# VH-VL binders against Rho GTPase-activating protein gacY (gacY), part 8

Target 1, 192 residues: Rho GTPase-activating protein gacY (gacY), of Dictyostelium discoideum (Social amoeba) (q54th9r528to719)
Amino acid sequence: APLEDVINRPDNPGEIPVLFEKGIAYLSRRGLQVEGLFRLSGANSQIKSLRQGFDQGEDVDLEDVEDVHTVAGLLKLYLRELPSPLFPFDLYSSFIEISKGEQTKPQKVESLKLLLSLLPPANKALSKHLFKFLGKVIENSSVNKMNSVNLSIVFAPNLLKDKEGNVMDAVADAQFVNQVVQLILDNINILF

## First folded at step 18 (VH-VL)

Design i2 (from y2 with heavy chain S106T)
Fold by OpenDDE, fold request of step 19:
Structure i2 (fold): chain C 192 residues (1-192), chain A 122 residues (1-122), chain B 107 residues (1-107)
Amino acid sequence: as target 1 above (192 residues)
Amino acid sequence: QVQLVQSGAEVKKPGSSVKVSCKASGYIFSYYAMHWVRQAPGQGLEWIGYIYPIFGEANYNAKFQGRVTITVDKSTTTAYMELSSLRSEDTAVYFCARGPYYDEWTGPFDSWGQGTTVTVSS
Amino acid sequence: DIQMTQSPSSLSASVGDRVTITCKASQDISDYVAWYQQKPGKAPKFLIYAASSRQSGVPDRFSGSGSGTDFTLTISSLQPEDFATYFCQQYDRYPYTFGQGTKLEIK
């Protein structure tokens, strides 16, 4: 289901999907100090089961999940399976252009700030919550080993996709997608 | 056109180390997982570990933890598997195999190296 | 770890026969199962993924089915080139694990 439809569900009281509210809360308590958070994989079958529960409107309690990588995987799966990426298709070229451009880093950050302001309200809200949380992950990188570079690699392909792109184009653009997401992660306090 | 070409057969003494190479071509090396799997004579397949070259950090089967090191050289698009403290039980054919693109963290092996026979004997 | 129990360990069949190989997981792994074919002295060949999806180039006579704990590889009409060893694999979670293999021999 589209992000907008999810947050407008009667059983979704907040501005972001309940799945993310609970997931971020869970990982904030249990995951920030875990090495390889978001890089290591949980059990796909369990992730799928949890996703199904949320999709069906069940009151899923993530506190019953023992493996933090399962919850981390749940968040990644949700982003990956959005019908339109968190950063919408129509903004893909703009994000890539920022990465490819010859501007200075401060100038690129300003461009990102403007671009992020163009996100639909639901996407903007989820982006804010996601990246602020990822900022906390980065703050703990000395322990969890997940700095902005590693997190950009993990999340970039799940956040930004070319609607018209084939596999070859996706691979060709991968470095630029990773680079622009890293730039966001390096400037969370400015951008969000 | 994905190709994985492994180094030649090895004969080693117990207690020594072996390092097998896997030269990858036909795809963007950094973006796909490289797995290592072995097969003892007449036996099944056993998963050793994997690495995403873009991360440079390997993950291992706990059975081999402490004895195996998986590395990559991105400049030569080559993956390496080094196994130390060799035992007779380590005698096997060792395979490198390509896993999924890094937008997925689990998946089957769509391409395999030809295998490297490692024989451990006194 | 997930145990993949494959059966039978070996079977003999004739060209044209319908052959079925089963793999049972020690716990629910949804459809995260692959099947491989291996001939002597060669690397495994990728056949099936997601329990029931054929890899590109794999003949239609090969099919996979199952979900949860019970999985099946079926060859509808055995051809001479199909005599080999077959393996199931789970990729639901690490560590990856394989069935012990099924050697398909000529009767």
Scores: ipSAE 0.897, ipTM 0.946, lowest interface PAE 0.5, mean pLDDT 95
Fold by ESMFold2, last read:
Structure i2 (fold): chain C 192 residues (1-192), chain A 122 residues (1-122), chain B 107 residues (1-107)
Amino acid sequence: as target 1 above (192 residues)
Amino acid sequence: QVQLVQSGAEVKKPGSSVKVSCKASGYIFSYYAMHWVRQAPGQGLEWIGYIYPIFGEANYNAKFQGRVTITVDKSTTTAYMELSSLRSEDTAVYFCARGPYYDEWTGPFDSWGQGTTVTVSS
Amino acid sequence: DIQMTQSPSSLSASVGDRVTITCKASQDISDYVAWYQQKPGKAPKFLIYAASSRQSGVPDRFSGSGSGTDFTLTISSLQPEDFATYFCQQYDRYPYTFGQGTKLEIK
């Protein structure tokens, strides 16, 4: 389902999908001190089952999930499966050009601020909640071992995709998509 | 074409260590998982662990935790597996195998090295 | 850890036969199963992923099926080059585990 459709459902009271709201809440309580959060794998079959429960409108209770990595994987899966990525297809080249360019980091940050202001309202809301939470993960990186570099590698392919690209194109651009996501992660307070 | 070329056969004494290398070519080494799997004579396959070179941190089967170290050298696109405190039951063929691109966390092994025979005997 | 139990351990068949090899997981692993072919003295060769998807270059006579806990590999018309040992593998979660293998002997 498109992100806009999910946000506008009567049974979604907040500005972000309930799946994501529950996932962030769970990980805020149980995940911030866990080594390799978002990097290590949960059980794929459990992640799929949880996702299907949310898709079918079930009242999924994440408190029963013991494996933190399964809930982290659920959030990654949601982002990856969006019909239009969180950073939409038509902005992909604009994001990539920021990382490819020779501007100073402050100039790149100002360009990012403008570019993020162009996100649709639902995408903007979800981005804010996601990156605010990732900021907390980074604050705990001495224990969880997940700094902005590691998180950019994990999240970049789930946030930005070339609509007309294939696997070979994605591999060729990987360093640039990782770099621009890292720049966002390094400047969360300014950008959000 | 993806190629994984492993170091040659080794004969080791009990209590020693072995370090097997796996030279990768034909793809961007940093972006794909490298796994290690072994096969004792006439037996099935046993997973040892993996590393994504882009992260630089290995993850191990608990059976081998404390005895195995998986590392990479990005400049030579080579992965290494070192197994210490060798026993006769460590006699096996050791394979490196390429796993998925780093945006997929689990997956099958789409390319395999030729194998390195390690024999542990006095 | 997920145990993968493969049967039979060996199987004799003639060229042209249809053969099936089964693999059972100790827990639900959805379709996160791969199949490999291994000839003597060689590394395994990747055949099937996602329980039923054929890798590029694998002949159409190889097919996989199943989900949950029960999986099969089928060779619809056995060829002389299909003599090998076959392994299933789960990649649902770590540690990865393999079936013990099925040795397919051509009569």
Scores: ipSAE 0.756, ipTM 0.882, lowest interface PAE 0.8, mean pLDDT 92
Fold by ESMFold2, fold request of step 19:
Structure i2 (fold): chain C 192 residues (1-192), chain A 122 residues (1-122), chain B 107 residues (1-107)
Amino acid sequence: as target 1 above (192 residues)
Amino acid sequence: QVQLVQSGAEVKKPGSSVKVSCKASGYIFSYYAMHWVRQAPGQGLEWIGYIYPIFGEANYNAKFQGRVTITVDKSTTTAYMELSSLRSEDTAVYFCARGPYYDEWTGPFDSWGQGTTVTVSS
Amino acid sequence: DIQMTQSPSSLSASVGDRVTITCKASQDISDYVAWYQQKPGKAPKFLIYAASSRQSGVPDRFSGSGSGTDFTLTISSLQPEDFATYFCQQYDRYPYTFGQGTKLEIK
C-alpha cells in the first residue's frame, strides 16, 4: 500500500505507520546495544508473518518477538516494499546528483535540506522518525558496530531506487546511492 | 563469469590450524556474501559462516564459534577461513560459496569453489 | 536451529522415470528453500530457489514445489546425467541448514 493510504487508515492514529512506530519503540528499548542491528538477519518467515498481521489491521504485539533482528528486518521490509520509495522516484536523480557532484560537503548538505523539504508530508514525517532513530543507533556504534557507513549500505537500497533501473543499473549506482544516504546520516541534526 | 578458486589440499595434525583461501573473480567482490560450507567424507553439507566484504564483519555457526575466523582481503578479492584446534572430525572438503547481493537478508549459494580437502590425522 | 529432513536417503531409478524427493523442515520456513545437485568429487550445483523457481540454465525437467514445512524436488524424466546426490537447504534464518541428502542411483 502507498504510505499516504497507510497513515490515513482508522487503525493508524499517528503521522507514521503504526508498524514503524511500534518497531522504533521496540528497537529503542531493546536494540541500541545489539551488535549488527539492521545488518544481521532475522527469520524471514517470521518477518513475513508479522507484516501480514499489520497489513490485516491486527493488533500485533512486538513485545512477544524475542529476536531483535526480526523487528529490525520488519522495518527494512516495510521500506523496501513501499510502491513508491521513501525518497520518491521523482527525486532519485536529484539525490544521486548530490553524491556525484563536486560541491563542498556544506553545500551538499544545503542541497539535501532543500530536497528533504520537497518530500510529501507523510514521507517527511517517516523520514524524520527513521533518521532520528538511526542517529541513536550511530551514537551507540561502539557497542552495536553500526556506524553511518554501515547503516548507509543497509538502508540506501531500501530508501531510493531508479523507477526505470534494472539490476545492473542498481549495482552500478550503488556507491552513489550509499554515499548520499551516508551524508544524510552524518548530518541528521541539521537536516531533521 | 563468476569464478571461485580455492587453495590446495592440506594434511594437518590434531590440535593445529588450517587456513583456506578462496580467490574470487567475475563480480564485485565487496557486494556479495562469501559463505563457507564443509562436507565430511560420505556426509552431507554443514554451514560454517559468512562475511560480506563491504561490512567486514563475519557471522558464524555457533558450533564453530571460537574456533573459526573468516576474513577477506578486498585488494586481492580473496576470502579466508581459518579453523583452529583441529580434530579428526574436521576432516572434510571445505567449500567457499557466493551468497546474495548485500540488499538481501538471506539467499541461496549461486556459485561454489572447487573445494579444499583438509585431512586431520595423527 | 531448523532441521531439514530428506526422504528417501537413497533411491534407485531408471532413465525416463519420474522421481520425487521430499524435504521437511522442523518449523515453518515459508518458501525459503533451495535445491542442489552434487556429483561425486564435485561442488554442489544450484538448481532451485524460493522452493519452486528454477535457476537459469537448469533443464525444465527439474521442478520444485512446497511452502511451509513440506517441499519436493521432481525430475520429470530422468536423464543419465541426473544420477547424483540432491540436497535441500533452508535459507529462512541462520544458521543455514541442509537436508542429509538423497542419493539417486541407476537401477
Scores: ipSAE 0.755, ipTM 0.888, lowest interface PAE 0.9, mean pLDDT 92
Fold by OpenDDE, last read:
Structure i2 (fold): chain C 192 residues (1-192), chain A 122 residues (1-122), chain B 107 residues (1-107)
Amino acid sequence: as target 1 above (192 residues)
Amino acid sequence: QVQLVQSGAEVKKPGSSVKVSCKASGYIFSYYAMHWVRQAPGQGLEWIGYIYPIFGEANYNAKFQGRVTITVDKSTTTAYMELSSLRSEDTAVYFCARGPYYDEWTGPFDSWGQGTTVTVSS
Amino acid sequence: DIQMTQSPSSLSASVGDRVTITCKASQDISDYVAWYQQKPGKAPKFLIYAASSRQSGVPDRFSGSGSGTDFTLTISSLQPEDFATYFCQQYDRYPYTFGQGTKLEIK
């Protein structure tokens, strides 16, 4: 379901999906100091089951999940399965252009700020919560080993996608997608 | 096309170490997981571990934890599997196998090396 | 760890026969199962993924089915080149695990 539809569900009182509310809360308590958070995989079947529960509006209790990587995987899966990426298709080229451009980092950050301001309200809200949380992950990188580089690698493919879905283009753009997401992660306090 | 070419057969004594190489070509090496799997004579397949070259960190089957090291050389697009404290039970054919693109993290093996026979005997 | 119990360990069949190999997982692993074919002295060959999807280039006589805990590989009409050992694999979670294999021999 589209992000806006999920947020507007009667059982979704907040500005972001309940899945993320609970997931971020869970990971904030249990996952911030776990090595390889978001890099390591949980059980796919369990992740899928949890996703289905949330999709059906069930009161899913993530506290019953023992493996933090399962919850981390749930968040990644949600982002990946959005009908339109968190950073919408129509902005893909613009993000890539920032990465490829010859501007200074501060100039690129300003460009990113502008692009992020163009996000739909639901996307803005989720982005804000997501990246602020990822900022907390990075703050604990001395323990969890997940710095902005590693997190950008993990999340970039799930946040930015070419609508055409050309495999060759995706591979060619991979480094630029990673770079722009890293730039966001390095400037969370400015951008959000 | 995707091609994985492994190093030649090894004969080792118990207690020694072996390092098998897997040269990858035909794809972007850094973006796909490289897995290692072994097969004892007449037996099934056993998963050893994997590495995403883009991360450079390997993950292992707990059975081999502390005894196996998986590494990569991105400049030569080569993956390595080193197994120490060799035992007779480690006698097997060792395979490298390509896993999924790094956006999926889990998946089957679509390409395999030809295998490297490692024989451990006194 | 997930145990993949494969059966039978061996079977004999003739060209043209319909053959079914079974793999049972110790836990529900949804459809995260792959099947491989291996001939003597060779590496496994990728056949099926997601329990029921054929890899590109794999003949349509090969089919996979199942979800949860019970999975099957079916060869609708055996060809001479199909005599080999077959393995199931789960990739639901690490560590990856395989079935013990099924050796398909000529009757």
Scores: ipSAE 0.901, ipTM 0.947, lowest interface PAE 0.5, mean pLDDT 96

Design i2 (from y2 with heavy chain S106T)
Fold by ESMFold2, fold request of step 19:
Order: structure tokens, then sequence, then C-alpha cells
Structure i2 (fold): chain C 192 residues (1-192), chain A 122 residues (1-122), chain B 107 residues (1-107)
């Protein structure tokens, strides 16, 4: 389902998907000290089952989930499966040009600030919640081993995609999409 | 064409260590998982662990934790598996195998090295 | 850890036969199953992923099915080159685990 449709469902009282609200809350309590958070895999079948519960509007209780990597995987899966990425298709070129460009880092951050302001309201709300949480993950990187570089590699393919790109184009662009997400992660306080 | 070429056979005494190499070519080495799997004579396959070179951190089957180290050298596109405190039960053929692109969660092994026979003789 | 149990351990068949090998997981693993063929002294060869999808270059006579805990590999018309050992593997979660193998021999 599109993000806008999910946040407007009667069973979704907040400004972000209840899946994300519960997932971030779970990971804030249990995940920040876990080595390899978002990099290591949970059980795919369990992630699929949890996703189904949320899709059907069930009151899913993540406290029953023992494996923190399963909840982390649920958040990644949700982002990956959005019909339109969190950073929408029509902004893909603009994001990637920031990383490819010759501008200074401060200039690139100003361009990012503008670009993020163009996100639809639902996308902007989810981005803020996600990246503020990822900021907490980075603050704990001495224990969890997940710095902005590692998180950019994990999240970039889940956040932005070329609508018309093939697999070879995606591999060729990988470093640039990773780089722009890393720049966001390095500047969360300024951008959000 | 993806190729994984492993180091030659080893004969080791109990208590020693072995380091097997796997030279990769034909793909972007950093972007795909490298797994290690072993097969004792006449037995099934046993997963040892993996590394994504782009992250540089290995993950291990708990049965080998503390005895195995998986590393990569990105400049030579070579993966290594070192197993210490060898026992007779470690006698096996050791395979490297390519796993999924780092964008994936998990996946099957789409290319395998030729195998390295390690014999631990008491 | 997920245990993968194959049946039978060994099977004798003739060229042209239809053979079925089963694999049972100790827990629900959806369709996160692969199948491999291995000939003596060789590395495993990748055949099937996602329980039922053939890898490129794998003959149509190989098919896979199943979801949840019960999976099958079927060879619809056995050829001389198909005599080998077959392994299932789950990739639902780490640690990855394999079935113990099914040796397919000529009758």
Amino acid sequence: as target 1 above (192 residues)
Amino acid sequence: QVQLVQSGAEVKKPGSSVKVSCKASGYIFSYYAMHWVRQAPGQGLEWIGYIYPIFGEANYNAKFQGRVTITVDKSTTTAYMELSSLRSEDTAVYFCARGPYYDEWTGPFDSWGQGTTVTVSS
Amino acid sequence: DIQMTQSPSSLSASVGDRVTITCKASQDISDYVAWYQQKPGKAPKFLIYAASSRQSGVPDRFSGSGSGTDFTLTISSLQPEDFATYFCQQYDRYPYTFGQGTKLEIK
C-alpha cells in the first residue's frame, strides 16, 4: 500500500505507519546496544508474518518478538516494499546529482535541506522519525558497530531507487546513492 | 564470468590451524557475500559463516565461534577462512561460495569454489 | 537452529523415471529453500531457489515445490547425468542449514 493510504487508515492514529512507531519504540528499548543492528538478518519468514499482521490491521505486539534483528528487518522490508520509495522516484535524479556534484559539503547539505523540504507530508514525517532514530543508532556505534557509513549502505537501496533503472544501472549508481544517504546521516541535526 | 579459485589441499596435525584462501573474479567483490561451507567425507554440508567485504564484519555459525576467523583482502579480491585448534572432526572439504548482493537479506549460493581438502590426522 | 531432514537418504532409479526427493524443516521457513546437485569430488551445483524457481540453465525436468515446512524436488524424466547427491538448504535465517543429502543411484 502507498504510504499516504497507510497513515490515513482508521487503525493508524499517528503521522507515521504504526508498524514504524512500534518498531522504533522496540528498537529504542532493545536494539541500540546490539551488534550489527540493521546489518544482520532476522528470520525472513517471521518478518513476513509480522508484516502480514500489520497489513491486515491487527494489533501486533512486537514485545513477543525475541530477535531484535527481526524487528529491524521488518522496518527495512517496509521501506523496500513501498510502491513509491520514501525518497520518491521523481526526486531520485536530484538526490544522486548531489553526491555526483562538485559542490562543497556545506553546499550539498543546503541542497539536501531543500530537497527534503519537497517530500510529501507523509514521507517527510516518516523520514524525520527514521533518521532521528538512526542518529541514536550512530551515537551507540562504539557498541553496536553501526556508523553512518554502514547505515548508509544498508538503508540507501531501501530509500531511493531509479524507477526505470535495471540491475546494472543500480550497481553502477550504488556508491552515489550510498554517499548521499551518508551525507544525510552525518547531518541529521541540521536536516531534521 | 564468476570464478572462485581456492588454495590447495592441506594436511594438518590436531591443535594446529589452517587458513584457506578463495580468489574471486568476474564480479564486484565488495558487493556480494562470501560464505564458507564444509563437507566431511561422506557427509552433508555445514555452513561456517560469511562476510560482506563492503562491511568487513564476519558472522559465524555458533558451533565455530571462537575457532574461526573469516577475513577479506579487497585489494586482491581474496577471502580467507582460518580455523584454529583443529580436531580430527574438522577433516573436510572446505568451500567458498558467493551469496547475494548486499541489498538482499539472505539468499542461496550461486557460485562455488572448487573446494580445499583439509585433513587433520592425529 | 532449523533442522532440514531429507527423505529418502538413498534412492535407486532408472533412466526415464520420475523421482521425488522430500525435505522437511523443523519450523516454518516459508519458501526460503534452495536445492543443489553434487557429483563426487565436485562442488555443489545450484538448481532451485525460492522452493520452486529454477536457476538459469537448469533443465525443465527439475522442479521444486513446497512452502512452510514440506518441500520437494522432482526430476520428471531422469537422465544419466542426474545421478548425484541432492541437498536442500534453508536460507530463511542464520545459521544456514542443509539437509543431510539424498544419493540418487542407477538401478
Scores: ipSAE 0.758, ipTM 0.888, lowest interface PAE 0.8, mean pLDDT 92
Fold by OpenDDE, fold request of step 19:
Order: C-alpha cells, then sequence, then structure tokens
Structure i2 (fold): chain C 192 residues (1-192), chain A 122 residues (1-122), chain B 107 residues (1-107)
C-alpha cells in the first residue's frame, strides 16, 4: 500500500508507519551496537511474515524477535517494496543531478535541503525519523562498523529508484545514488 | 556475458593452506555478491561464505569460521578464497558463484566458475 | 540451520518421461528456493528461483512449485540432455544449504 494510505489507517496513530515506529524503537534498544547492522541479513521468511502481520493490522510484538537483523531487514524490505520509493520517482533525476553536479559540497547540501522540502508530507515524516535513527547508528559506528558510507550503500537502492527500471541504467547510476544518500547521512543535522 | 574463471587445480599437504582465485568479468564486480561453494567427491554442495566487494566484509559458514578467508581485489575484479589448516576432508571442487545485486541480500547463484579441484593428501 | 531433504537420491527414467524431484525444508522458508542442474565435471547450472520462476533460457519443460516446506522440480518430458544431477537450495537465510542431490540416469 502507498505510504500515505498506511499512515492514515485507523490503527496507525503516528505520523509514520507503526512498523517503523516499533522497528526503530526496537533497534534503538537492541541494535545500535550490533556489528553489521543493516548489512547482515535476517531470515527472509520471518521478515516477510512480520511485514504481513503489520499489513494486516495485527498487533505485532517485535520484542519476541531474537535476531536484530530480522527487524533491520523488515525496515529495509518495507522501503524497498513501497509502490513509490521514499524519495519519489519524479525526484530521482533531481537527486542524481545533485550527485553528478560540480557544485561544492555545501552547495549540494543546500540543493538537497530544497529537494527534500519537496517530499510529500508522509515521505518527509518517514525520512526524518529514518535518518535521525540512522544518525544514531552512525554515532555507534566504532562498534557496529556501519558508518555513513556503509549505510549509504545499504539504503540508497531502497530509497531512490528509476521508474523505468532499466538494469543497465540502475547499475550506471548506482555510484551517484550511493553518493547522494551518503551526503544526506553526512548532513543529517542540517537536513532534518 | 558474465564470466567467472577460477585458478587451476591444487594439490596440498595436510596442515597447509590453499588460495583459490576467481576472476570475474562481464558485470560490475563490486555490486554483486561472490559466494564460494564446495563439493566433495560424489557429494552434495556445501556453502562456504560470501562477500560483497563493495563492502569488503565477508561472511562465513560457521563450520569454516576461523579457517577460511574470503577477499576481493576490486582493481582486478578477482575474488579469493583461502582455506588454512587443510585436512583430507577438505578435498573437493571449489566453486565461486555470483549472487544477487546488492539491493537484495539473498538470492540464487546465476553464474558459476568452472571449479577448482583441491586435493589434500599426505 | 535449515535442512533440505531431497528425494529421491537417484532415479532412472526414459526419454519422454515425466520426472518429479522433491525437496523438503526443515522449517517454513516461504518460496526462497532455487534449483540447479549439474553434469559431470561441470559447474551447476541455474534453473529455477523463487521456487517456481524459470531462469531465462531454461526450457519450458522445467518447472518448479511449492511454498513453505515442500518443493518440487518437474521435467514434463525428459530429453536426452536432461540426464544429470539436480540440487535444490534454500536462500531464505544464512547459512545457505542444499539438498543432497538427485542423480537422474537413463533407464
Amino acid sequence: as target 1 above (192 residues)
Amino acid sequence: QVQLVQSGAEVKKPGSSVKVSCKASGYIFSYYAMHWVRQAPGQGLEWIGYIYPIFGEANYNAKFQGRVTITVDKSTTTAYMELSSLRSEDTAVYFCARGPYYDEWTGPFDSWGQGTTVTVSS
Amino acid sequence: DIQMTQSPSSLSASVGDRVTITCKASQDISDYVAWYQQKPGKAPKFLIYAASSRQSGVPDRFSGSGSGTDFTLTISSLQPEDFATYFCQQYDRYPYTFGQGTKLEIK
């Protein structure tokens, strides 16, 4: 379901999907100092089952999940399977152009700030919560080994996608997608 | 035209180490997982470990933990599997195999090397 | 670890026969199963993914089915080039595990 539809569900009290609210809470307690958080994979079948529970409006208790990588995988899966990426299709080229451009980093950050302001309200809210949390992950990178570079690699493909879905183009753009997401991660306090 | 070309056969003594190489071409090496799988004579397939070159960190089957090292050289698009403290039971054909693009974390092996026979004998 | 129990270990069949190979997982792994064909002295060849999706270039006579714990590879009409060993694999979680293989021989 579209992100906006999910947050407007009667059983979704907050401004972000309950899945993310619970997931971020869980990972904040259990995952911040786990090596390879978001890089290592949990069991796909369990992740899928959890997602289905949330989709069906079940009161899913993530505290019963033993493997933090399962919950991390749940968040990644949700982002990846959004009908439209967290950064919508119509903004893809704009993000890529920021990365490809020859502006200074401060100028690119200003461009990103403007671009992020164009996000739909639901996307903006989820982005804020997600990147604030990822900032905490990065703060613990000395232990979990997940710095902004590694996290950008993990999340970039899940946040930005070309609507045409051409594999060759996706591969060609991969470095720029990663680069722009890293730039966001390096400037969370400015952008959010 | 994905192609994985492995190094030649190895004959080793117990206690020694072997390092098998896998030269990849026809795709962006850094963006796909490289897995290692072995097959003892007349036996099934056994998964050893994998690495995403873009990350540079390998993950291993616990059975081999501490004895296997998987590495990559991105400049030559070559993956390596080194197995130490070799035993007779390590005699097998070792395969490198390409896994999924890094937007997915698990997946099947769509391309395989030709295999490298490693024989461990006194 | 997930155990993949493949059956039968071997079977003999004739050209034109319908052949079925099964793989049972020790627990629910949804549809995260692949099938491979291996001929003597060669590397495995990728056939099926997601339990029932055929890889590009694989003949229509090969099909996969199943979800949860029980999976099946079917060759609708066996051809001479199909005599080989077949393996199932789960990629639901690490460590990846394989079935022990099914050797398909000519009768």
Scores: ipSAE 0.900, ipTM 0.947, lowest interface PAE 0.5, mean pLDDT 95
Fold by ESMFold2, last read:
Structure i2 (fold): chain C 192 residues (1-192), chain A 122 residues (1-122), chain B 107 residues (1-107)
Amino acid sequence: as target 1 above (192 residues)
Amino acid sequence: QVQLVQSGAEVKKPGSSVKVSCKASGYIFSYYAMHWVRQAPGQGLEWIGYIYPIFGEANYNAKFQGRVTITVDKSTTTAYMELSSLRSEDTAVYFCARGPYYDEWTGPFDSWGQGTTVTVSS
Amino acid sequence: DIQMTQSPSSLSASVGDRVTITCKASQDISDYVAWYQQKPGKAPKFLIYAASSRQSGVPDRFSGSGSGTDFTLTISSLQPEDFATYFCQQYDRYPYTFGQGTKLEIK
């Protein structure tokens, strides 16, 4: 389902998908000190089952999930499966041109501010909640071992994709996609 | 085109260590998981652990934690598995195997090295 | 840890026969199963992923099915080159685990 349609459902009272609200709340309480958060895998079958519960409108209770990595995987799966990525197809080339360019980092951050201002309201809301949470993960990186480099590698393929690209094009662009996401992660307080 | 070429057979004494190499070619080494799997005589395949070179962090089967080290050398596109404190039950063929691209959570092994026979005998 | 139990451990069949090998997981793993073929002295060869999807270059006579806990590999018309040992593998969660293997010999 498109993001805007999900946030307008009666069973979704907040400005972001209830799956994300519950997932961020869970991980804020249980996940910030967990080594390899978002990098290590939960059980794929359990992630799939939880996703189906949310898709069917069930009142899914994440507090029963013992494996932190399964909840982290659920959030990544949601982002990956959006019909239009969180950073929409129309902006893909603009994002990767920032990382390909040789501007200074402050100049690239200014370009990112403008680019993020073009996100639709639902995408802005979800991005803000997600990246504010990832900022907390980075603040705990001495324990959880997840810095901006590691998180960029994990999240980049889930956040933006070339609509017309194939697997080989995605592999060729991977370093630039990772670099631009890392730049966002390094500047969360300025950008959000 | 994807090719994994392993180092030659080893005969070792109990208590020693072995280091097996796996030279990769035909793909972007950094972006794919490298797994290690062993096969003892008459036994099924046993997963040892993996590394994504892009992260540089290995993850191990708990049975081997503390005895195994998986590393990579990106400049030579070579993965290594070192097993210490060898016992006769570690006698097996050790395989390297390529796992999924790093944007996948888990996946099957789509290419395998030829295997390295390690014999632990006193 | 998820235990993968294959059956049978061995079987003999004739060229042209239909052969079925089963693999049972100790708990639900959805369709996160792969199948491999291994000939004596050789590395395993990747055949099937996602329980039922054939890898490129694998003959159409190989098929996989199943979801949850019960999985099968079927060879619809056995050829002389198909005698080998076959393994299932789950990749639902770590640690990865394999079935103990099924040795297929031509009668």
Scores: ipSAE 0.761, ipTM 0.884, lowest interface PAE 0.8, mean pLDDT 92
Fold by OpenDDE, look of step 18:
Structure i2 (fold): chain C 192 residues (1-192), chain A 122 residues (1-122), chain B 107 residues (1-107)
Amino acid sequence: as target 1 above (192 residues)
Amino acid sequence: QVQLVQSGAEVKKPGSSVKVSCKASGYIFSYYAMHWVRQAPGQGLEWIGYIYPIFGEANYNAKFQGRVTITVDKSTTTAYMELSSLRSEDTAVYFCARGPYYDEWTGPFDSWGQGTTVTVSS
Amino acid sequence: DIQMTQSPSSLSASVGDRVTITCKASQDISDYVAWYQQKPGKAPKFLIYAASSRQSGVPDRFSGSGSGTDFTLTISSLQPEDFATYFCQQYDRYPYTFGQGTKLEIK
């Protein structure tokens, strides 16, 4: 379901999907100091089952999940399966252009700030919560080994996609997608 | 086309180490997982571990933890598997195999090396 | 770890026969199963997903089915080139695990 439809459900009281609210809460308590958070994989079948539970409006209790990588995988799966990426298709070229451009880093950050302001309200809210949480992950990178580079690699393909692109184009743009997401992760306090 | 070419057969003594190489070509090396799998004579397949070159961090089957090291050289698009403290039961054909693109994390092996026979005998 | 119990360990069949190989997982792994074909002295070759999605170049006579704990590979009409050993694999979680294999021999 589209992000906007999910947050407007009667059983979704907050500004972000309850899946993310619960997931971030869970990982904030259990996952911040786990090595390889978001890089290591949980059980796909369990992730799929949890996702289906949330989709069906069940009161899923993530506290019953023992493996933090399962919950991390759940968040990644949700982002990947959005009908439109968290960063919408129509902004893809703009994000890529920032990455490819020869502006200074401060100039690129200003461009990103403007671009992120163009996100739909639902996307903006989820982005804010996601990246602020990822900021906490990065703060613990000495233990979990997930710095902004590693997290950008993990999340970039799930956040930014070319609607018209083929596999070859996606591979070709991968470095730029990763770079722009890393830039966001390096400047969370400025951008959000 | 995707091609994985492994190093030649090895004969080793117990207690020694072996390092097998896997040269990859035909795709962007850094973006796909490289897995290692072995097969003892007349036996099934056993998963050893994997690495995403883009991360540079390997993950291993607990059975081999402490004895196996998987590394990559991105400049030569080559993956390596080193197994130490060799035992007779380590005698097997060792395969490198390409896993999924790094946005999928798990998946089957769509491409395989030709295999490297490692024989451990006194 | 997930155990993949494959059966039978071996079977004999004739060209044109319908052949079915089964794999049972020790836990529910949804449909995260793959099948491979291996000929003597060669590396395994990826055939098909559990959900019947074939790798490019794999003939239509190969099909996969199953979900949860029980999975099957079916060859609808056996061809001479199909005599080989077949393996199932789960990729639901690490560590990856394989079935013991099924050697398909000519009758």
Scores: ipSAE 0.903, ipTM 0.943, lowest interface PAE 0.5, mean pLDDT 95

